# Ledger of designs, part 8: VHH binders against Mitochondrial protein C2orf69 (C2orf69)

Target 1, 361 residues: Mitochondrial protein C2orf69 (C2orf69), of Homo sapiens (Human) (q8n8r5)
Amino acid sequence: SSCSQARTMNPGGSGGARCSLSAEVRRRQCLQLSTVPGADPQRSNELLLLAAAGEGLERQDLPGDPAKEEPQPPPQHHVLYFPGDVQNYHEIMTRHPENYQWENWSLENVATILAHRFPNSYIWVIKCSRMHLHKFSCYDNFVKSNMFGAPEHNTDFGAFKHLYMLLVNAFNLSQNSLSKKSLNVWNKDSIASNCRSSPSHTTNGCQGEKVRTCEKSDESAMSFYPPSLNDASFTLIGFSKGCVVLNQLLFELKEAKKDKNIDAFIKSIRTMYWLDGGHSGGSNTWVTYPEVLKEFAQTGIIVHTHVTPYQVRDPMRSWIGKEHKKFVQILGDLGMQVTSQIHFTKEAPSIENHFRVHEVF

## First folded at step 17 (VHH)

Design t5 (from g2 with F109Y)
Fold by ESMFold2, last read:
Structure t5 (fold): chain B 361 residues (1-361), chain A 122 residues (1-122)
Amino acid sequence: as target 1 above (361 residues)
Amino acid sequence: QVQLQESGGGLVQPGSSLRLSCAASGFTFSKYDMHWVRQAPGKGPEWVSSISYSGSYTNYATSVKGRFSISRDNPSKTLYLQMNSLRPEDSAVYYCAKDRYPYWRGSEYDSRGQGTQVTVSS
């Protein structure tokens, strides 16, 4: 169903088979960055990139134009998505005895949904660094977390610095990988070095595929611009547990903007989406401190909240709905542009509808 | 009423093995992740291990990895902790703990039992 929601109107083809093939092909063609360092050399995250469709360097072979300037890439928009509990790579989810039923919400499939929803944007999935019981996402590199991944927010953890450094390093890794080779990752050892030194003993013996060079025209694989921070703009999306990252960023705004590079990054953020945020811990699912929200409101960032009864009408977690209302109210009173929608209000709360927020936000 | 009853503790020599059991009632056992927590005299509670509601996945504290094994039997509503290569620092009261939320809705402690004493001494 995620494939059908991302499909634009085009009745002239075999939509069902192409929808399935497109999702599976896109999942295989995602660039997986298995170890991207952040603010601390020992703190890394896995990232998944789905490059913007139809972008890239187009070279017209017009002879004899020496005064022609180098083409400059168009300004880029990047969507940074922080997944929730349960979500993992499709390969892992299909073999998970408890989570296989949610395989349609794998990291790759959600990246595909987001690519269709934001068609001129680069889609980045930023995976948590630890999962408790292979299902509860723990964003230890972004926020102080207990062993279950429940956050304890503070102003000085360093989430903005970590995110900024992740982007710097991920953009460099993806530029080297995408602009000089095919879309597929050919050298895992170089990526494992995380933009450090390459392994001293790299061998070429791990590949056993026949080479037929006359039909290998990799020119089509290099039909887009690599990710670039210059003049880039950003949308941040947290889903479920991933909202803890967005919340931590809000707590840090006042201190983080003192760094000129991080302040420039903050000013490049256009929109933030909180999609059905929720976690255990009894409180602090939504930011409700006026002093924190006053700082956030000064940024002018457009705010979207999209929630379902699964989170905001759960009697066992009654603080979530109360805090969501307070978050929206305080930001609205501060003059910030806030969209607040509750989806599936006529249906019983369900984890299915929790995930389906991706289709309706 | 949620009830958790730990058993199987005792006094053993270093290097010995011991198997703890926890009988559960008053809730749908197979919906909830379960935990073992221990508390030594004069120390705060220490997480030992967790197991998912189906039994398919486990986590262990660094101090017990490779020596302890958590398991569950959902039909009999019983949680187990197999403790091998016991050390004096493993001496504590061991508690079985129910997670507060079913399935995927979160993780945190809810109820625990009375505990069972494990003492490792020469």
Scores: ipSAE 0.637, ipTM 0.850, lowest interface PAE 1.4, mean pLDDT 81
Fold by OpenDDE, last read:
Parts: structure tokens; C-alpha cells; sequence
Structure t5 (fold): chain B 361 residues (1-361), chain A 122 residues (1-122)
């Protein structure tokens, strides 16, 4: 009785190569532009730029047929973001003894959130010029404010002129910085390749080989046409205290349209977002003047309001919710494209939900 | 009820020093930014200095910067203003003011005390 020992073939463990898709999400490096002047040399702001994802794709020159009209590069979209109170650079916020718990809402992190929300767009963070007690954002270059950053809106402070010139100067500075980085990357790669030629000693003779005229490769000056502000489209976003800038722009709109360059800029604004607007000024957190909003309605700008109970249901600041409702109502009555959403309505009012509006708008 | 009581004012010569105190009660002192405001005869209120609720940050009016120092003791619920190198133009009633909002929700004057008179004269 031959007991045939069934050799249990041990199934070879297929070592599943975990393709660690180390998607090195190349942390898009934010460019800091310090002390960018507006129209007045005494009025300067700091800007943070997060470039659009697509600029690093070398168009491999497929040898395409020369006769196709170079499709005009799609108009570059720019998102302009005005931060609220407490928001600063991540390094500053992590060290802030009062506000370190809000580090997730740093300028760099919010720029990253906005880059996901607005794909293929340039994200500009425009910092306030002053922070009272390192926490209250004061947009003194855009709006007349008290010591605490509460706005005193008027029609002639020059917020549009300041913003326009700030963008002109920031665009020029950013291009010069990118061009220098591109030149330095090319120069580093060219120097690394030439060092390896081993000096082979061979002695031989004098023959007068012809000076090959190094044809000057046409430096096709990639005309980095500064993205002309003229071909750009804009989205404006104010968050919390940053909404005072948007409000001041509304007050100036009638006068600002008299300047041809500023009027062209105004026409390039597609959309405005008020994200949980709020300040301590007792009024004018939301613009409710029919004459101001009538001028705004003539622009065709799309309006989005995203608010939380933290601002619009605050019993200490009960005007905010009233003014917000009135703002949305007046814009609707004027026939504007306006949306209004109250987020987190089932939750208790919180600062956390105030910031989380960035994730859900 | 919120109560603020200023003290430490007086008549002093130019170049002298004074220390003002403000005793706070009726609210959670450690949650509010605090301010000093002054009012000279025939002038409006002038902001002098602010201190954050933790005491970590301070700001000063340009007119007093480098001469005045704001501080707070949260356990004793007391605000201070050290005034050095006093000038005739510093003569005013000095008021301690509570911020309206706790933490960083906003900043606005809510309430102030009766004030303390500071007179700088030769």
C-alpha cells in the first residue's frame, strides 16, 4: 500500500511590489515678493505667489506643422486672496504663543488649498501691511482703518489704483525671478556635464583645423511676455478681515472706472468671493448701500458669499448677519449672479469652522 | 459688572517717571486685550498702548514709543503703564480700556475706568 506523499506545493508568496507611488507632490514652492510698491512708493505690500501647475511642462516641441496659428496661450487666470486675522506665514504661526493652533491656515497652506480649488491658476496672497498685536490684519494701503484695522470706507482712498499697480509690479518681479531661476538651472546643468572630460595626454601635431564659427544659436529669447495684465482674468477672494479690501473696491468702483487701465482691470475680474466676512467696526461688514451696489451690478462680476455661524450668528456682532442678508438681497434684486451659502449650520459657532470655509466653498 | 480703576497719576516734572495701574474686575481679565487711552484738555481721545490677552504682544503710539511700557499681571487682574521721560505733552487723563472681544475675535474699546490725571509741569 504505497502511501503517495502528496507534496504540498507551498504557494510562493508573490511579493507584491508596493509601487510606492512616491508621488513626490513637488511641493510647489511659493515665491515671496517682499515690499512690492503700489501706485505710491510709500504704499507697499508683501505678496506670496504660487504658480500654476502647468508651467513646468516643457512643451516638447513636437515638430508640428509651422502653419498652425500658435494658439494664443489660454488667458492666464489669477486668484487674488486677502487673508484674515491671525493668518501669517507657517513659520510665524507655529511660533505664535496665542495662535499656534491655527497653523493649518497659514498663507502657504491656504495658497495650496486655493490651488486645488482653482486648477491651472496663479494664486496670489496679498498680505496686509500691518498687524496689530501680531493678530489683527490692517489693510491700511487699501482702506482707511482705525488702529485695530476696522475700516472707514470712502470713495477715493485709491484701493483700485494701489491694487492695479501692485499687480503690475508683482508680475514684473515674478517674471524676473522665474527667468533668473531658469537661467541658473540651465547654467548648473551645463557646468555639471563639462567637468568629466579626462585629460588624455596625446601629443600629436599642429594641423590648422578651421575655426568652426560657432553659429550663435539664436537665443530665441523666449519673450517672456510679462503676462500682460490685459490678457489676464482675475478672481478676488476676501477671507474674514480681508473682505474689507473687497468692500473698499466696491466703494471706489464708480470713480475707478474713469481710469482706462483700471476699467480694463475691472472688466478682467470674473468672480468675487466673500468668505466669512467680519470685522469689529460695528457696521459695514457687508456693503448695503444701494448706490454702491448698483455700480457693482453693472460690472457683470459673479458674486459668491460663503459664511459660517461664527460671523453671521454672532450675538455680539449681530449687524454682520443682518448686513450679509441685506447684501445678498440687494444684489439679487439688482439681477446680479449671486450665490449665498451658510456652512456648518448644524454645528456650534467656532473659529475652526470659520477657517474650514476654505475647504468647502 | 465690568469695573476698571486707574491709579498712579499725579503732578510731576518733565523727565520724571510715573507708573499707572488699572485694577480690573467683573470679567475674565486673561481673555481680553487691554488698552491705555489718554485725553488731554480740548483734544479727542488718543490711543497710547495695547497689550494682548496673554501679555505676549504690545503696541505703542509713535508719540510714546521708547518711553512707555505696557504690562499686565493676569493673576492679579492688573494692567500697568510705565511712563518714563515724561513731557508736558503727555499731560492728560489716562484711561484703562477693556477690549470688547475675547482673544482675537476683534478689537474695539468696550469699557474704560474713570481715569487718572497725569500732569507734567515744571
Amino acid sequence: as target 1 above (361 residues)
Amino acid sequence: QVQLQESGGGLVQPGSSLRLSCAASGFTFSKYDMHWVRQAPGKGPEWVSSISYSGSYTNYATSVKGRFSISRDNPSKTLYLQMNSLRPEDSAVYYCAKDRYPYWRGSEYDSRGQGTQVTVSS
Scores: ipSAE 0.879, ipTM 0.959, lowest interface PAE 0.5, mean pLDDT 88
Fold by ESMFold2, look of step 17:
Structure t5 (fold): chain B 361 residues (1-361), chain A 122 residues (1-122)
Amino acid sequence: as target 1 above (361 residues)
Amino acid sequence: QVQLQESGGGLVQPGSSLRLSCAASGFTFSKYDMHWVRQAPGKGPEWVSSISYSGSYTNYATSVKGRFSISRDNPSKTLYLQMNSLRPEDSAVYYCAKDRYPYWRGSEYDSRGQGTQVTVSS
């Protein structure tokens, strides 16, 4: 989305030129959880959290009439995003000699795009646990994978349990962290006097120094709702290689719902998006087994597929387009609500348009 | 057509070093990640190491990490494997392998050469 190329020129040549202040502020608003255990404490993932909209004060916090109080938390919606190959933290991507040109699709920047797309939601980026050659995402904690990260799906791996426990632990960790954190995003007019060591504030022009902020004082007296599983609903999004996680979850549905907590979690999933799924391995980019899709169709989850020619019209990976069509056809025959779109059909296949699916889905 | 030619193997004693080379032709070498794979008698192929198309990043099997070093010279279209502190269990035919996909399109073996024999004997 922005001017990341200026960041990657000669190391000694680039001064203060940068993307807009809102992009850097959004990256700094992400809460990074560096080690979140899953179902097996030895199997952890890194997560990012970005709150798309601040929560207001409950009437419970400031009750007016003691006889008429209604202690209800606001509904929480959570978007779980599984990134694809190449995607990493912004700082890592800008230092990557091979991936610097894709900096706009960093984990933080995609979280920002998703926050605009889903404005009343918590955005969670769930990073893979291994990257081959620092660029190919391998979701070893969710699905049996070869050394290149190509999946071998089965019904018993435990991806649902892992995801559920990641969320339980991430919600607890974010709850503890957020109770100590200042709230400075929506109080922009006070930023000029908040930091003792910051340089003079700049306007929001494209050219300018980065905004450096000190931690806000604790006297703000603002209420912020931490993430909670209690009455939460979920949207799951896989992009590119990240679609392997969604696929593994489908394979597990029949067995996973036998666990009471996992069944409740499954029932809280409203929508799933497959964004331009693709990987090596010759097959299994899209689920095409009718018995698996029959179980999925019974959930009532709303399904969206968004693809580009980069994946579905690649002569080197010709199975991807065939499998996508079969996936959509089988689910439609089973009566499931499926949206399917192919974007950029009049343009040559490109990795640029592959990433740009985030802008059009 | 893709051509890969390994060389530099031999018979050595435990603790020795060898440097393997792989001459590549028939494709744009600098667009593809490259791999070393080895195969001992009676065993299937075993991944040893990979290097990114620019040479900036490497990965190693746990059995060789710290002892082996992969490198490439893109102008000469040559892949290398420096093998230090060799052990009898490193004995195998070593193959260089081209990745099937350029740059970011995925990772998978494609072509390999005829191999070069490494024998570490006490």
Scores: ipSAE 0.709, ipTM 0.880, lowest interface PAE 1.1, mean pLDDT 81

Design t5 (from g2 with F109Y)
Fold by OpenDDE, fold request of step 20:
Structure t5 (fold): chain B 361 residues (1-361), chain A 122 residues (1-122)
Amino acid sequence: as target 1 above (361 residues)
Amino acid sequence: QVQLQESGGGLVQPGSSLRLSCAASGFTFSKYDMHWVRQAPGKGPEWVSSISYSGSYTNYATSVKGRFSISRDNPSKTLYLQMNSLRPEDSAVYYCAKDRYPYWRGSEYDSRGQGTQVTVSS
């Protein structure tokens, strides 16, 4: 009875190469511009720039493939974002005793969200000039405001002129920051040649301090190509309190069009987003003046409104929902391309859902 | 019902110090930013100072900055205004004001007390 030992061939464990998609999402470096002057030298704002994807890829010319894809013209689309209350730099928010729980909605994080929403675009975060109690955004350089940042809209505050000059100056500053990095690379190579000085022998046994080779993190110099304002297109986004800037721009449209440079800038605006607009001013959270909105309708700008119950169903601020409805209605009646969406309608009103509008608009 | 009761006002000489208190009741004091507002005779209300609901942040009118200090004690539901280096122009009725909105929803004056008279005179 020959017990044929069936050699169970142990099936070689196919080591599934876990492609660790370590998508090193190379955290696109934000350029901070700490003081950018606008139309008035006394009016300055901080700006954060997140460059479009692809500007920092040095095409290593791999020698072989003759399909020189013509370098796609640098992205000429710019997203201008006006933050709401609570939002600040991530480092400030994490240390903020009251606002730390909202750190995920920092300026850098929202810029990153917007960069995903608007691929191949420059993302500009235009910070308010003042924050009351380090939480209430006051856009004093764009709109006349009370101590708490509640707006008093008018036709002549100079918000368009301020915005235009901020962009002009920010574009120039972003270019100059990059040109200085490029020039410093070239001058380092020339000095290395001539110090042939003779090796005098002196033996002194100085112990080898391990020179910690500071690994030069290859700061891949993202070549920020200088954006031209003349060939640029714009999307404007206001979030919460940041919507007061957009509203002020509407009030100024009639007068702003009289300036040729500002009129050209207005014509370069393709789309405007109101993301969950709100303030504590008791009225004018949404522009409902037919004469103002008639001037707006002549621009051909596409309008999107994305709101949450936190703003439009607030019983303490019942004007917000009424004004929003009226705003959308008037724009529709004027024949504008307008969309309106209320998010999270099945959920309780919350500040979390208020911020989450950035993920779903 | 929201109640705010100011105290500690009086007649004082220029350069003196005074401490105002505001006892709060009828609401969750620790959820609301608080304000001091003053009104001088024949003038409108003037913002003096604000303090965040936690007490972590304060703000002051330029006219009082470096002289006045706002503070709060959330357990006792009391708001304070320490006023140093008082001037004749600081003479007013001082009101404690509750913010209308809790936390981050906005900021607006809601209810105020009856006020306390501060008179700075030689």
Scores: ipSAE 0.887, ipTM 0.962, lowest interface PAE 0.5, mean pLDDT 88
Fold by ESMFold2, fold request of step 20:
Structure t5 (fold): chain B 361 residues (1-361), chain A 122 residues (1-122)
Amino acid sequence: as target 1 above (361 residues)
Amino acid sequence: QVQLQESGGGLVQPGSSLRLSCAASGFTFSKYDMHWVRQAPGKGPEWVSSISYSGSYTNYATSVKGRFSISRDNPSKTLYLQMNSLRPEDSAVYYCAKDRYPYWRGSEYDSRGQGTQVTVSS
């Protein structure tokens, strides 16, 4: 069958292939993991993976494979993204009567933005487990939440354990899925709809859950280096409501580091980004407790905060801006590496610019 | 300025139906998600149901799902709760509540009406 081509006009040789050059683009397609268990067998999250491009394994301007020994994957970097309100899979958003106008900020599209921002990293989107009115994200598996998803932070909930176990299980599931996918799925039902059109996501919870996102069905390139915890490093990103997960992790640091596996995971976190954090509730949008931040400052994690007037200059939610400044001030006084930027300062507050923080952070 | 007036409550037997109404004024009704909340004597408020500002989406407490139906009519600025198969544990004062924030800015209660009493005896 025919395939789309990138910047090359000819499909290469002959023999019915016509499009071997699109493999790098296809390897950037998202893998949906519909049921990933976490800390408890009854608590699961949906995850979406966009794997790093294989371009790091190929030299510039070369054909074919380099002659090298590859029994071990190189150390990997993983970006863990916690989405905010409104965000969902693209297919769901385009059919949502109220949310369709924000379709550019779907989970898949943000994963693509993050892959460009972090080009040698695996991108993981960790979806909330519940959405109120199909628009307000509720991170019930990470933090005690009311029915609207507003958090009640504490030291005992178990968010670090949940995140760690999600990663262990997601890495195993993605490795199994990528291996099964490499058995050549070109002759499946993707012949007529092989242009990123596939509604499949959580169809079944069995091992080897099928993925349908192929421009071309040879997802085998993603199996070069499946996700691995060996010497891995992490960047955590919370956006909007998703920042509640990062905040909960901070509350838990002192107790969580007593577990050797979780302590090793914490030490593998290099950077944390708070992107325009905000929620209702009158307080507790940014962590301002000095004893919590003192523990955080000892980790050496690099901290970035990126905010917009939508959150920090909202008269109806005036605590957000005050708390953000206090968070940055306390961490700076404790000697942490903290960058803090307010974007779109000359524009009126808008939800459009709230989302556009992804383009400028 | 915000005015919410519930009506339609009453004393009924188990298994009966009632339809509650809430007339709204003093704000742009079609911008806000709306909620039904109930409170029985000696208990705290209990969320019953929510509906999005356009009416396109609804959520229900597990205790009422399948029996209650929330709806709204934006032109008439009216919120409704159809309550079927009523049980004694549904007895409460029912309040309609306006969300504090329009559209996507968040969700929390702002204002509620005086309530309407629903009593299911048996």
Scores: ipSAE 0.692, ipTM 0.875, lowest interface PAE 1.2, mean pLDDT 81

## First folded at step 18 (VHH)

Design u1 (from t4 with F109Y)
Fold by ESMFold2, fold request of step 20:
Structure u1 (fold): chain B 361 residues (1-361), chain A 122 residues (1-122)
Amino acid sequence: as target 1 above (361 residues)
Amino acid sequence: QVQLQESGGGLVQPGSSLRLSCAASGFTFSKYDMHWVRQAPGKGPEWVSSISYSGSYTNYATSVKGRFSISRDNPSKTLYLQMNSLRPEDSAVYYCAKDRYPYWKGSEYDSRGQGTQVTVSS
């Protein structure tokens, strides 16, 4: 179905020789939120939203109770993705002299992959706040980090509060943008006739009639069912460097539950995926502290780990594979049934297969 | 064997300029990001600047941004630091540092040279 591999990419990744029109259409349907405040007004992140396809009802087609004209939104599932090193918006990656060859794994393209993997979910990409040398992701707003973005985990940083507030603010900001597309603006302007009332900062314009139809359908469906925290459930996904956010959240669980709003948010998290976690620093790529993992095991969250030889069989970073095994073993000993898979075991370690984990998890 | 040799330091007046050089050997220079680090007496090491393996991107500590410029010449395996508008607070031993990992595998210091002394005083 979807093909995200760049035409000039050397690696043996799956997909066609050229990026499909479907992938380009999905990138144009992404909503970029350039500055979303988190726990503090000065701590902001960029977020990218790809809304659930086909969700929503138009108010003109809601013959409901006349005494109760305020319809309740349906329950929603949200996927929160924390990207790794190298990954950025498609336009930035295509112009990056060192990272151009991995443009297939842009934030927008991965959002499209995730939308196919989780077809009834809103896909949120939560970008790091700093990139060292425009390639190493640094999650300074979520975890104490050195200049290279390597984490120093602790129980008190405030990552849960930051994530919760990012979602509150992002949902409000997306409501304003999506609501503007669905509203008739007093005969001065029609946002429905303009497919770009809130540009995604990716490709310009629609590619054609079939592309235009898909974009209008997605935008129309979202006009009545914006993202909502009411009865929402969440899946969290960390890839590569992005796993540091998931790890920090684990360190904070015991203290974060003391805030009733954050505790409710924690209880709404159904599943967490660690995809090929890796970073420098000599240790702490996977959580191996039994006291931290004991608190995590009591949440009932479904755990998935997916790794490749690029990270877990790297002689230069030999702690990563050892820590991954210990993470899985400790959780298993604590009574969790962890899904754990090593992909591409018969192939030489490669950064190409590192990224291809997105296609096989 | 990785070898890094810094040069170009000296004693100068405030407001002067210096250009530091670092000759590299024993590794494939063009695969690694490079760094300048400085250490003043009685203080710990302080990051100054980094440059990507191709030279396309640079980062600077806030204390030197706008005054210092990092560059590299991959064919000659040489790293440079142009230091303008020098202040007494810039006095330190300056070290050239190789990143531990090539390309995209991560970033942290690995090897450094013997350093070159920069002293800024009236």
Scores: ipSAE 0.675, ipTM 0.865, lowest interface PAE 1.3, mean pLDDT 81
Fold by OpenDDE, fold request of step 20:
Structure u1 (fold): chain B 361 residues (1-361), chain A 122 residues (1-122)
Amino acid sequence: as target 1 above (361 residues)
Amino acid sequence: QVQLQESGGGLVQPGSSLRLSCAASGFTFSKYDMHWVRQAPGKGPEWVSSISYSGSYTNYATSVKGRFSISRDNPSKTLYLQMNSLRPEDSAVYYCAKDRYPYWKGSEYDSRGQGTQVTVSS
């Protein structure tokens, strides 16, 4: 009775080549504006501008189809992003001994993410004026804060006036910087071409004067012509600590509307996003004052809240989740267009998921 | 229980130096930013200095910048404040304060010690 040993051929696990889509996402060049004054000469912020994709493509006139698509009016939509704690320029974050692991959430990378989320829009990153211990964002020019960046919201700090004047000045500076070719292109691709000095083999003198016309690569200076502030529409995005700016703007709405220019700016705001709002101030992470929110409801601004368990289910900061729920409830009761989403609810609270809100909102 | 014990205070002359120490226990010292706060008689608490949990970053009040140096030794769970060029206005009770939150989740005073008296007088 010959027991034929059936050799169970173990099916070779097809190692699925994870095509790392090396998305060579052509790193759109960000324009850095190092010092932009607001309404007070003593109040300045650094801004990063990422232009909309369509402005730098000189359509090479392929000679063919005469359908003069009327040049689409330059994108008039602007996304204003207020970063959270830890977020900084990629170069700074990679060198940060405590927070280098979060380098993927650099200002440039987030601006790129936002540019995909908001096509045909200008992306403005408005940096905090101070970082306590190089990690805590302090928006001192927008909101009264303690040394650690915990906000003390009030009705008259001048956040709207500051923001408006920052935008006016930033628009002017961006137009002027492009005219002056002073694009400090942070080309990370200064790959130090190690000019390995290959040894000068001396070979002889053939004279041929081929005038290599150095084709001047027309560095098509992407003409960032930011549209006038008057014809612009805005989306405001606060992330984590950056939400304190949005909150302060809500407190100021009633007073800010008294200024005709600021009122026009407020009317140009279409949407506001609170992305995983959080701070350590013990309260007012989410605005829950009915009188403030009633003024907000009169604007017609669309509200989106995208939160994670990292903030809204934090046992050490239990007010955050309570206030968030109350904020959304009050806005709903006031008849505002409000959406609320809790992301990653099946996962453990994590800083990674806190940042990943940028990918999923 | 969190315990912070300040030491190294005393009576000193203007222009002198003093080194404060704070012994920490009852928590994972290396996970928390640490602070020095001072309180002079009849004044509110004043922030003096902060140091990140790794010791990599420090910050100082304008009043003490260039004169004071905060440092920490995570293995010994000790916070230090080197105070140089002391002035009469530096006279206060100095408190070591623990941050409430670990790492970068937030920054707020949680607990402080009993303090150590620093008196700068001629």
Scores: ipSAE 0.884, ipTM 0.962, lowest interface PAE 0.5, mean pLDDT 88
Fold by ESMFold2, fold request of step 20:
Structure u1 (fold): chain B 361 residues (1-361), chain A 122 residues (1-122)
Amino acid sequence: as target 1 above (361 residues)
Amino acid sequence: QVQLQESGGGLVQPGSSLRLSCAASGFTFSKYDMHWVRQAPGKGPEWVSSISYSGSYTNYATSVKGRFSISRDNPSKTLYLQMNSLRPEDSAVYYCAKDRYPYWKGSEYDSRGQGTQVTVSS
C-alpha cells in the first residue's frame, strides 16, 4: 500500500527499513545438515553452516597472479566450532525450562558471533551426538565418554578420521543442496523476496533461513564458491565441553598422521582455540602429558587458550586451573606459539562470563 | 550430613509394578540432578535413570525406557521411580544418588543411599 516506504509511525519503510540489519538477518541463514555421516555410516552428527557471503568475497589475486590453467577458486578458510553444555538450536533453547536464559548462546547465534570474528571464513558448528538431560553435551562420536559425557581419552578412538569424514560428507551435502537451489541462500537478495528453506538433508531451517531479505543489492558478490576442501585451511574452536574433541585430537596425532589424507588435513589446520574448557571427571580437562604435547608442538599449529574464573578458579573442580597452567607451560617449553588469557578476573565467577568468553577471545 | 533413604522395594511377580521413594536431607535438593542406580548380585552398578534439578528433563537406560518413570517433588525433597511391567532382570538393589555438582557445572555421582531390594520372581 505504502510501497517500500517507512511505516506511517516510523521512518523505516515497509520495504525493509526497521526490519532490522539486513546483513545480520542474512548471517542467520544457517544451513542445517541434520544427519552427516562420519567415519562410519552409523555415526553421524548434526552440523550448521554459516557462510559469510557478503564478507567472504574479498582477498583474492595475491597468490593467484600466475598464468592460469583453468579457473581456480580462492583458498577457503573454515572455522570448526564444538559447542559446550547447554547450547542447542535457538528454538530448543527458548523452550527449555532450565536453559532459556542462555538463548543468546544458541548454536545459530554463536555461529553469527564467529562469522564477525572470522569474516572471511565458513563457520561450521559441529553438534554433539547426545545430550544428557538435554543439557550436558556428550561427544560420543569423537571420544570415549561415560553417560554424563566425561571423556576417557586414548590414541586410537578415531576422532581425526571422524572429523575428516564429517567434513567430506558435509561439503558434498552442502554443495548438492546449493546447486539445486541456485545458491539463493548465499548470494541472492531482494527487498520484496523472502528466503525459502529447501535443504534435503537438513530437517528444518536454521535461524538463518528465517532471513528477511532487506538488502540493497548483491553488487558486492564478486565471486562466490561453495565449500571446498581443495587448498582449504582450518581453525578449530572448542568451547567448554567441546574442548574434549580438541583434546582427543591431540592424543591421536602420532597415529592419525600415518594416514596420508588425515595427515594432509592435519597440515591444513592453522590455529586451535581452547575456550574455557571444563567438564566433570576429576582430571583430564587439559592435556598435560608431555609425550602427547611433544607431538602437537611439531605441527606448528598456533594455540590460543582463553579461560575465565568460572572454570579455572572453581573450588569444586580444582584440577581445571592447575591443568590449564601446565598445558600452557609445557607447550611454551616445547617452543610452540601459545597465547593464554584469563578474562573477567575482577568479577565473581559466573556462567554468564563463561559464555561471554565468545565476545572477548 | 547428606542423607538419602530409599524405600518401596519388595518381592513381586513378573508384570507387576512398584514405586520407589527416596527421602533426601542435608543438602539443597532443588539444586541437584538426581539419579537411580541399581546393582544385581555379581554385577557392577548400572545406571537406570536421571532427572534434572527442576524435574523438567529425564533420561532412561535403554533397558528400562518406556517401563520406568522418574519424578521428583522438590518441596518435599523426595525422588521417585515408578517401575511398571517388571521383569526378572530388573531384580536388584536400587539406590538413589545425588549428583556432585549443582545446576550446569557437570554431572557425576556423589552420594547414594542404603538401597532398597526389588525382586521379580514367580
Scores: ipSAE 0.685, ipTM 0.872, lowest interface PAE 1.2, mean pLDDT 81

